# VH-VL binders against q0atu2, part 99

Target 1, 119 residues: q0atu2
Amino acid sequence: MLDKKARIRTSREYRNVFEKGKRLSGRFLIIYYVENALDNNRFGFITNKKIGMAVIRNRIKRQLRAIVREYQGQVKNKHDIVLVARAGIGKSSFEGMEKDYIAIMKKAGLFARNANKID

## First folded at step 6 (VH-VL)

Design t24 (framework fv_dusigitumab)
Fold by ESMFold2-Fast, scan of step 6:
Structure t24 (fold): chain C 119 residues (1-119), chain A 121 residues (1-121), chain B 111 residues (1-111)
Amino acid sequence: as target 1 above (119 residues)
Amino acid sequence: QVQLVQSGAEVKKPGASVKVSCKASGYTFTSYDINWVRQATGQGLEWMGWMNPYSGNTGYAQKFQGRVTMTRNTSISTAYMELSSLRSEDTAVYYCARDLSYFETSYFDYWGQGTTVTVSS
Amino acid sequence: QSVLTQPPSVSAAPGQKVTISCSGSSSNIGDNYVSWYQQLPGTAPKLLIYDNDKRPSGIPDRFSGSKSGTSATLGITGLQTGDEADYYCGTWDSSLSAEYVFGGGTKLTVL
């Protein structure tokens, strides 16, 4: 479970990340991210209606939270990061979503413990 | 500059299939979903479906299930919409449109110029 | 017919204000955000409003949007002849297979 202070909670905060942040797309996920003035990272999770029924959207959201929690120690500090599910994510496996998340975070330069950091 | 450029007008006989193309430029093609919308002469806009060019996944409006196929060729940044078993009511302008997610929704921020498809005997 | 209901036409004189309504149900407008699209004669639609009330870069503040319950409204002030167009509302519908739905369109004539 992510700590409450590590979650983006208000509509205003979400919209700030969408308006000021950088955008990167993966196969099943999009991230919007911006540096914050806090000492911690905050994560948001969005499953638009086009993803499917509420049961599917809630499952995806839960799975994404689990993925983010597992890799939170690798994420560079001081960022607000919103994960947005892309159309068709409901057809992906958990492993597929996890691999997509890792690939996007590496491409964004947000993983502090990435092997590519050593190069 | 973001552009979606569609193929030229088509004239088809009833029962034929038509395949419309939509070539994207000015952005990373695989990073945004593509939607297809049509408009019969003097009528309103009608959503046909979405295609994720990265994954190849699609979702179609119930009305077009079994007749529409949406695909892409990532090497040339081009989306395709193929409609089969054409009837006179399929005479319309067909648009591709780029999907942008914002907060809890998504909408169509850039549109192709449209492709006129006429179905006549 | 369209899933979302709009008046088929509205008309007003230059400089006046007009409002265009868009009525839906709990499965679409009632639990989602509304966008508006402008279609000038002979052209493709253009995004005019998103997220109920936000304007893309380049859209003047004469255009505004709002939403209440299962209805949305597009407002246009200081009407210009260049505003003659068809206007469409659109949103996602939360039915079994999520679909994007449009209003039937409203033809705005500036007389």
Scores: ipSAE 0.771, ipTM 0.909, lowest interface PAE 1.2, mean pLDDT 91
Fold by OpenDDE, second read of step 7:
Structure t24 (fold): chain C 119 residues (1-119), chain A 121 residues (1-121), chain B 111 residues (1-111)
Amino acid sequence: as target 1 above (119 residues)
Amino acid sequence: QVQLVQSGAEVKKPGASVKVSCKASGYTFTSYDINWVRQATGQGLEWMGWMNPYSGNTGYAQKFQGRVTMTRNTSISTAYMELSSLRSEDTAVYYCARDLSYFETSYFDYWGQGTTVTVSS
Amino acid sequence: QSVLTQPPSVSAAPGQKVTISCSGSSSNIGDNYVSWYQQLPGTAPKLLIYDNDKRPSGIPDRFSGSKSGTSATLGITGLQTGDEADYYCGTWDSSLSAEYVFGGGTKLTVL
């Protein structure tokens, strides 16, 4: 799992991202991202009720955490990033989610220039 | 037919707690989330939170975090909403509503008749 | 103060058409399906429109919904006296903790 220091945990932290951050939409994900004053990145996850029952939401959240963990070392430093699951994500494969995450993060320019295994 | 029947009116003092019940019938209780919405007199609708009757998982509006508790008794298909530390501004009609919680959308298709909660000293 | 903005009131004569707007943002209406609820005086809300433009069984086709960008619209044609009620738009908001949000409500008066 992501370290506690790598997670957005408070309402205030989430609010800051939503109010001051940029927004990009992918097929299955929406990301909000903003620079922070830290030496590390922080990630937040939101699964709206519309994506399914609680069991589904929890599954999606676990999958998104796994994806973020896999690529976190390749993300530019000093960012707070919130992932919002879109309605269609519940019907997507893990690989589909991963591709969408990579695509949207690339579009946002959040991957380091020397990042590998991004493709 | 689907029905949600709520408990009767409540009168409470400030600082007290109130627990409203919502009995469901006409469908599989554990298959649909129950939402709670309140409405102060002459005011609009205010969403309070949701509860999944199968797992018992909940999601509350930030405004009510720490003060609201949503539970259920599956054996009698009944959902409960408890609001503590009551204040005068909590005076309102409280509704339970069934929510379709599938992949594409979520909306409240059936509503209880409402429970009037009055908070006064 | 509501996350979604509705006109406080609208009015028209019987047989006329009225529209009720609902304005939001990208985090709510922009990304989520909108529902509309009718609340007759002294009664509980009733689902009127779901998924932006779909009608539940029993809702006449005089009622219609649409969504564009970050705004939604409820249309009522052939206005009847029985349509006098409060109307609320609602949708999920992705901000903070994914809360459901309502508009402030619109009171429809049939003249």
Scores: ipSAE 0.018, ipTM 0.671, lowest interface PAE 5.5, mean pLDDT 89

Design t25 (framework fv_dusigitumab)
Fold by ESMFold2-Fast, scan of step 6:
Structure t25 (fold): chain C 119 residues (1-119), chain A 121 residues (1-121), chain B 111 residues (1-111)
Amino acid sequence: as target 1 above (119 residues)
Amino acid sequence: QVQLVQSGAEVKKPGASVKVSCKASGYTFTSYDINWVRQATGQGLEWMGWMNPYSGNTGYAQKFQGRVTMTRNTSISTAYMELSSLRSEDTAVYYCARDLSYYDTSYFDYWGQGTTVTVSS
Amino acid sequence: QSVLTQPPSVSAAPGQKVTISCSGSSSNIGDNYVSWYQQLPGTAPKLLIYDNDKRPSGIPDRFSGSKSGTSATLGITGLQTGDEADYYCGTWDSSLSAEYVFGGGTKLTVL
């Protein structure tokens, strides 16, 4: 689970990222990201009702949090990043979501050069 | 200030198609989904579908599958709803309305003024 | 016709209180936030209540919402003649391709 201080919690904080951040889309994910003035990165997760039923949305959220947690040490410091699941994500495998996340983060320049997976 | 401005009234014959536009201003067009809702005279509100302006993804009510197409032109912040194979029962006021696509919402906070579509002989 | 059930009409005198019910199922009201919309004659609907019980800026506190299980209610106190309108509840119906569903609408008459 992500540390409490590494989570975006309030609607105001989400709005800040959406209004001031940059946006990149992948196959299953959109990320919105902005540099913050904190000591650490913060992540937010949005699985809109258009994804499907609550059980599917909750599964996707858990899997995305696990992916982010796994790769958190490779993300460039001092960013607020919101992951938004696209409608098609419900048909993706865990591996498919993981690959999409890595690809988007690399394209955004948010992964440290020569970053490795941490377990 | 947020505004959704729709195209003018249309009169169509049965079997024709109609394309209604909804021009957005006062906000980031790609951050909010556009929903289409219709209302026949004296009847209730009927949801037709949503369109995400960023991705182009859509979701349509089962009743309109195969007859409705929702698109957008991001360069002019305009959403479109095209309904084909029109019948008299499609006579209604058609509304566009926005919802926050990047947040968990169950509401439409701003609505267009409506476009009256009349289908008759 | 309507997935969510509302009474077709309600009426009361100025200054009185009314409640408008909205009944659904576990896949819609039971699983999702409920919104309420006010439609004055000849106008587009206006958001009145969102997320079960919250009011947009500019909506007076005479209007309130609540949700319990698979039902929601809209409460209006201190009725005014300007409240005469059609009122609709709305929410998502949870499915692989979620659809937004409205109640059949309730005509409020202030007698």
Scores: ipSAE 0.030, ipTM 0.663, lowest interface PAE 6.2, mean pLDDT 86

Design t26 (framework fv_dusigitumab)
Fold by OpenDDE, second read of step 7:
Structure t26 (fold): chain C 119 residues (1-119), chain A 121 residues (1-121), chain B 111 residues (1-111)
Amino acid sequence: as target 1 above (119 residues)
Amino acid sequence: QVQLVQSGAEVKKPGASVKVSCKASGYTFTSYDINWVRQATGQGLEWMGWMNPYSGNTGYAQKFQGRVTMTRNTSISTAYMELSSLRSEDTAVYYCARDLSYYQTSYFDYWGQGTTVTVSS
Amino acid sequence: QSVLTQPPSVSAAPGQKVTISCSGSSSNIGDNYVSWYQQLPGTAPKLLIYDNDKRPSGIPDRFSGSKSGTSATLGITGLQTGDEADYYCGTWDSSLSAEYVFGGGTKLTVL
């Protein structure tokens, strides 16, 4: 689980990311990212009814949190990042989601250059 | 135990429509997608689409877009697949299958017994 | 012609080991877990392997699955006459509006 300090939690925080951040679309994910004034990164997760039933949405959110946590140490600091799950993500494997996340984050330039787990 | 029981064999003329039913039992019908897969004689499996019994949402293979309709009746735990504008190449065994989604992926863990649809002039 | 490519047929004697390959691309096998289905003559398909290498309850450990890159492999050891069937790999393909795709199938003959 991500620490509370590593989470975007309030509507205001989400709004800030959506309004001021940059957007990149992947196959299964859309990310919004913006620099913050903190020393740490914060992550938000959005799943909507197009993904499926609540149990599916919760599963997807759990999977995305796991992915984010796995690569958290390789992400450049001082960013608020919101992950929006796209339709069809429910039909993707964990590896598919992971690859999509990595691809998008690379495009965004959010990974450190010396990241070893990034392929 | 989980069971999917399909309707009986159908014989249709070209241009007609066929509606195959798939009755589910042994589990919560609205919790799992129903997929439809067909197989022509001596041929391989061909995926047609999925239907979510809870929402009624569907996703069809491009090949069948505009010609296939997947529905359900939740009160009787039954899924339906209707294929219109039938042609001879639609002659096949049609299967319904439950789409089980776990943490990592989804797969078809239970299958109906199949419904033979014959299209001939 | 299928999105996933399988050998049309394989054969071996009882007790032997056989492998069935399944080749795809990054949008399907590369990004998604692979499942394998066994179809005995005149019957509906049966789930044999899921999540690349996991066996459902009731499937003996003679059956194994693996995945590497954009390819998957089904292994069958201690081949039995009852294993004679068609085998299909399958997975989701995100490039085709999230369609599920099957291999062309492999007919296994026990000599």
Scores: ipSAE 0.006, ipTM 0.639, lowest interface PAE 10.7, mean pLDDT 89
Fold by ESMFold2-Fast, scan of step 6:
Structure t26 (fold): chain C 119 residues (1-119), chain A 121 residues (1-121), chain B 111 residues (1-111)
Amino acid sequence: as target 1 above (119 residues)
Amino acid sequence: QVQLVQSGAEVKKPGASVKVSCKASGYTFTSYDINWVRQATGQGLEWMGWMNPYSGNTGYAQKFQGRVTMTRNTSISTAYMELSSLRSEDTAVYYCARDLSYYQTSYFDYWGQGTTVTVSS
Amino acid sequence: QSVLTQPPSVSAAPGQKVTISCSGSSSNIGDNYVSWYQQLPGTAPKLLIYDNDKRPSGIPDRFSGSKSGTSATLGITGLQTGDEADYYCGTWDSSLSAEYVFGGGTKLTVL
């Protein structure tokens, strides 16, 4: 699980990222991201009802958190980043979501070129 | 500015198929999902489905499953909705709409002008 | 029931205020944010309210929204003849695979 300090927790904090941040869309994911005034990154996860039933939304949210956690060390520090699941993500594999995440983070300039999974 | 421009009116016979287009401009086409909504004469709005223009993935309302196909051509920023086995009750105005997903919500922030489809003998 | 319930019509005089209700269930309004759409005669729908109570840029503050439990309400104050339109609530229904559902629509007449 991600450290509590690495998670966006309040609606107000989510809204700040959406209003002030940049938006970049991948195949299955949208990221909204903005530099923060903290010394660490914070992540938020949105799997709204259009994704499907609660069991599917909860699985996707868990898988996205796992992906973010395993690549956290490769993300440029001092950013608030929100991942929003797109319509159709429920048809994706774990590997498909992971590939999409790496691609959009690299395109956003938040990830090192050729960043690899650690551990 | 964001704009969705739909193809012109169609008149079809029962049993035929119709394909409506929706050309997007003023934003990155693949970054927003497209939804299709119809409205029969004097009736309310009826959701038909969504299409993700980046992945090509779709989801259709159960009522239209098996008769509707939603596609896109990313090179011309155009979405398509094809409805087959047309019946008189398919006579309606068909709208495309852009779906903005963020936070805990999705809503249709921009709509096409609509395409009238008339099914008559 | 996955179709949202609205009154078929409402009417009031210019300068008055009206409210339009939208009733659903726990799987739609109770579980999701509600949007409202305005449809002027002969035109496409236009987003009027999103996230229960938020206005897009360009929508005047005389339009407001609220949600309580499984019901939502659109409020319009200072009625103008240009407000004559059909109004639709909309939200996702979470009961199975998600579908977007609309209310039946409310015709607003300014007398």
Scores: ipSAE 0.310, ipTM 0.811, lowest interface PAE 3.5, mean pLDDT 88

Design t27 (framework fv_dusigitumab)
Fold by ESMFold2-Fast, scan of step 6:
Structure t27 (fold): chain C 119 residues (1-119), chain A 121 residues (1-121), chain B 111 residues (1-111)
Amino acid sequence: as target 1 above (119 residues)
Amino acid sequence: QVQLVQSGAEVKKPGASVKVSCKASGYTFTSYDINWVRQATGQGLEWMGWMNPYSGNTGYAQKFQGRVTMTRNTSISTAYMELSSLRSEDTAVYYCARDLSYYYTSYFDYWGQGTTVTVSS
Amino acid sequence: QSVLTQPPSVSAAPGQKVTISCSGSSSNIGDNYVSWYQQLPGTAPKLLIYDNDKRPSGIPDRFSGSKSGTSATLGITGLQTGDEADYYCGTWDSSLSAEYVFGGGTKLTVL
């Protein structure tokens, strides 16, 4: 579970990220992200009905929270980030979603650690 | 800017298949899902399915399951919808539309101009 | 038949206001956000309203949307002849394995 302070909770806060943020799309995920005025990052998760049945949507949301939690220490501070599941994400493995998340976050310049350098 | 350009009108015989194309420009093709919607003359809009150009995954309306196939060619930013075993009731204008996920919803923000498919007897 | 119910036609004079209803059920409008699409004669549909009540850039504030329970409403004020079109509501439906569903459409005539 992500700390309560690290979660976007209100529709107003989600709206702000969608209206003012940047959008970046991956294979299974879309992120919308904007710098915030807080001392921490906040994450939101959206699995709308086009993803499939409630059981699938709930599984995807739990898996995305687990992925975000695992990598939260690598994310540049002071951002609100919303993850939106794309159509077909239910056919992806956990590892596939994890790889997509890492790739998107790196492309967005949101990961603090440099994992792209091969000596 | 953002544009979806569809292939030209088709006339087919009953039992044939038709493959409609939808060429995207002005945005990153793989970043948005594509939906297909049809409309018979004087009738309403009917959703056929979605296709994710990045993954290749699809989802079809139950009515079209088994007759429709949605694919893409990412090298030319083009989506395809193929409908088989055509009948006269498949005579319609077929639209592709870009799917934008926003907040807790998704909707179709840009549409192709439409492709008229006539199934003649 | 269409899953969402709209009146087949509405009419009003220039400068007047009109409302178009869209009725569904708990599995569609009751559980999801509604979009509205405008289709001018001979053209492709165009997104008019999304997320129940939001306008895309370029859509005048004469157009508004609202949702209550299992019904949605499109409002048009200051009617102009250029508003003559078919109007469709649309939303996702959980009872149809996440299919997108449209209303039957409403023909708006500006007399």
Scores: ipSAE 0.570, ipTM 0.869, lowest interface PAE 1.9, mean pLDDT 90
Fold by OpenDDE, second read of step 7:
Structure t27 (fold): chain C 119 residues (1-119), chain A 121 residues (1-121), chain B 111 residues (1-111)
Amino acid sequence: as target 1 above (119 residues)
Amino acid sequence: QVQLVQSGAEVKKPGASVKVSCKASGYTFTSYDINWVRQATGQGLEWMGWMNPYSGNTGYAQKFQGRVTMTRNTSISTAYMELSSLRSEDTAVYYCARDLSYYYTSYFDYWGQGTTVTVSS
Amino acid sequence: QSVLTQPPSVSAAPGQKVTISCSGSSSNIGDNYVSWYQQLPGTAPKLLIYDNDKRPSGIPDRFSGSKSGTSATLGITGLQTGDEADYYCGTWDSSLSAEYVFGGGTKLTVL
């Protein structure tokens, strides 16, 4: 589970990211990201009815949270990042989602440079 | 009123560096990214990168990675773009532009007047 | 060669309507909002359209924008001599390192 301080929780916070953030699309994900004035990153997750039934949406959300948590330490600090699941994500494997996340985050330049290069 | 005023024309030799300034006024400088766009004579617009005046964070086009540095002085609401290892093909008008994000997108709503940089031997 | 493709030039007589196309791909126009910029001769670019079809304050309604699929279109009705300029589309491209990309520009000539 993501720490509370690492979550975008309020509609206002989401709105801020959507209105002031940059947008990039991956195969299964769209990310909106903006710098924040905090000392940590915050993540938000959006799953809409286009993905499928509620049980599917909840599964996708859990999977995305797991992915974000796994790579959280590698993300550049001071960012609010909202992940919007695209309609096709329901057909994707977990590995596919993970690859897409990594790819889009790299393209966004949001991964911190470290000794272990992410491909 | 929002204004971006850039520094004057520059003439440089190949291999030299140029630093162009962009002074912002009429708004909170740290609230909006500054983008840099150049245009060679008779050519189209080419995006170079963005700089967040609050954090100083930047994102550069791959083409200019390692050669461009975007900075700012918040005390005087001024953004800077430095381009090193200048080549003749760097001859262009360089623009700063304010980045306004609205409804899930970003666009450049105000532009500086441009700075002509000429690189010649 | 620009990531976004525009016709090099378009022309029409005063009072006529012109359209300028901007063709991209799923990674740019397909998934991101498009902006249009007008550049009068010898001047800096000016924001003309944002978010595909929205006009900033001061832009007359004879300028319009639209997007469908991986293409965007700028429309200008009631063409005036003062509209003679270069027009550029632009958007973010997710296939690159979060780069903003412009079209090659279109020279509009008023006959």
Scores: ipSAE 0.009, ipTM 0.649, lowest interface PAE 9.3, mean pLDDT 89

Design t28 (framework fv_dusigitumab)
Fold by ESMFold2-Fast, scan of step 6:
Structure t28 (fold): chain C 119 residues (1-119), chain A 121 residues (1-121), chain B 111 residues (1-111)
Amino acid sequence: as target 1 above (119 residues)
Amino acid sequence: QVQLVQSGAEVKKPGASVKVSCKASGYTFTSYDINWVRQATGQGLEWMGWMNPYSGNTGYAQKFQGRVTMTRNTSISTAYMELSSLRSEDTAVYYCARDLSYYWTSYFDYWGQGTTVTVSS
Amino acid sequence: QSVLTQPPSVSAAPGQKVTISCSGSSSNIGDNYVSWYQQLPGTAPKLLIYDNDKRPSGIPDRFSGSKSGTSATLGITGLQTGDEADYYCGTWDSSLSAEYVFGGGTKLTVL
């Protein structure tokens, strides 16, 4: 789970990222991102009903949070980043979502280095 | 230039099925969802469902669940909507429309020209 | 009936301004961006406004949109005879089985 400090929580904050941020599309994910005035990164997650039933959406949400947490240390500081799951994500594997996340974050210039996946 | 071109008008008897096509051009077909919307003569717009051309995943409006099937053929950038067990109330113009799939920014930016389906004895 | 409520008709004279309302609930307009579509007689709908208040390229600035709470409004200034059309609001409904919902449509007559 991500700390409360690292989460986008209000509709105003989400709106700011969508209105002022840049957008990159991946295979299963879309990210919106903007530099913030804080000393930390914040993440938001949107798993809309088009993905599937609550069981599938809850699985995707948990898996995305786990991926973001695993790679949080590689993300360039001072950004608000919203991950939007595309409808097709419901059929993806955890590995597929992870690869897509890494690819789009690198393309956005938001990753400094590859994370260590061992420990 | 983004374009969605639909198949021609159909006349069907009650109980039959109809399959409407929507051929996309001018963009990467698998990057956008295709939605289907119908409109009976003089009536409003009614959403039927969405289809993701990359995965083949679909979501149907409750009213059409069990009667509608949305598919695609990615090799020819074509989406299909098949409606079965046709009733006279299914007489309408059927549109395909492109959706960006963002929950907060979802809108149909390009529409097909429509396919008239008439169900009569 | 439609989930989003619009007046069935509005009318105004050329050069005047008109507003068309669209009322919903917290699960649709309250949670999501609103779009507006124009349908000229005998044609497919055309995207007129997206993300509450934004215009696609080619849409003149006399068309505007706004959203407050669970309601949205389409504004048209400098009304022209070519604006006679049906206007529909639309958005996602975030219920368990998410569906795109349209307003019932408003027929605009330029008298």
Scores: ipSAE 0.007, ipTM 0.583, lowest interface PAE 10.3, mean pLDDT 85

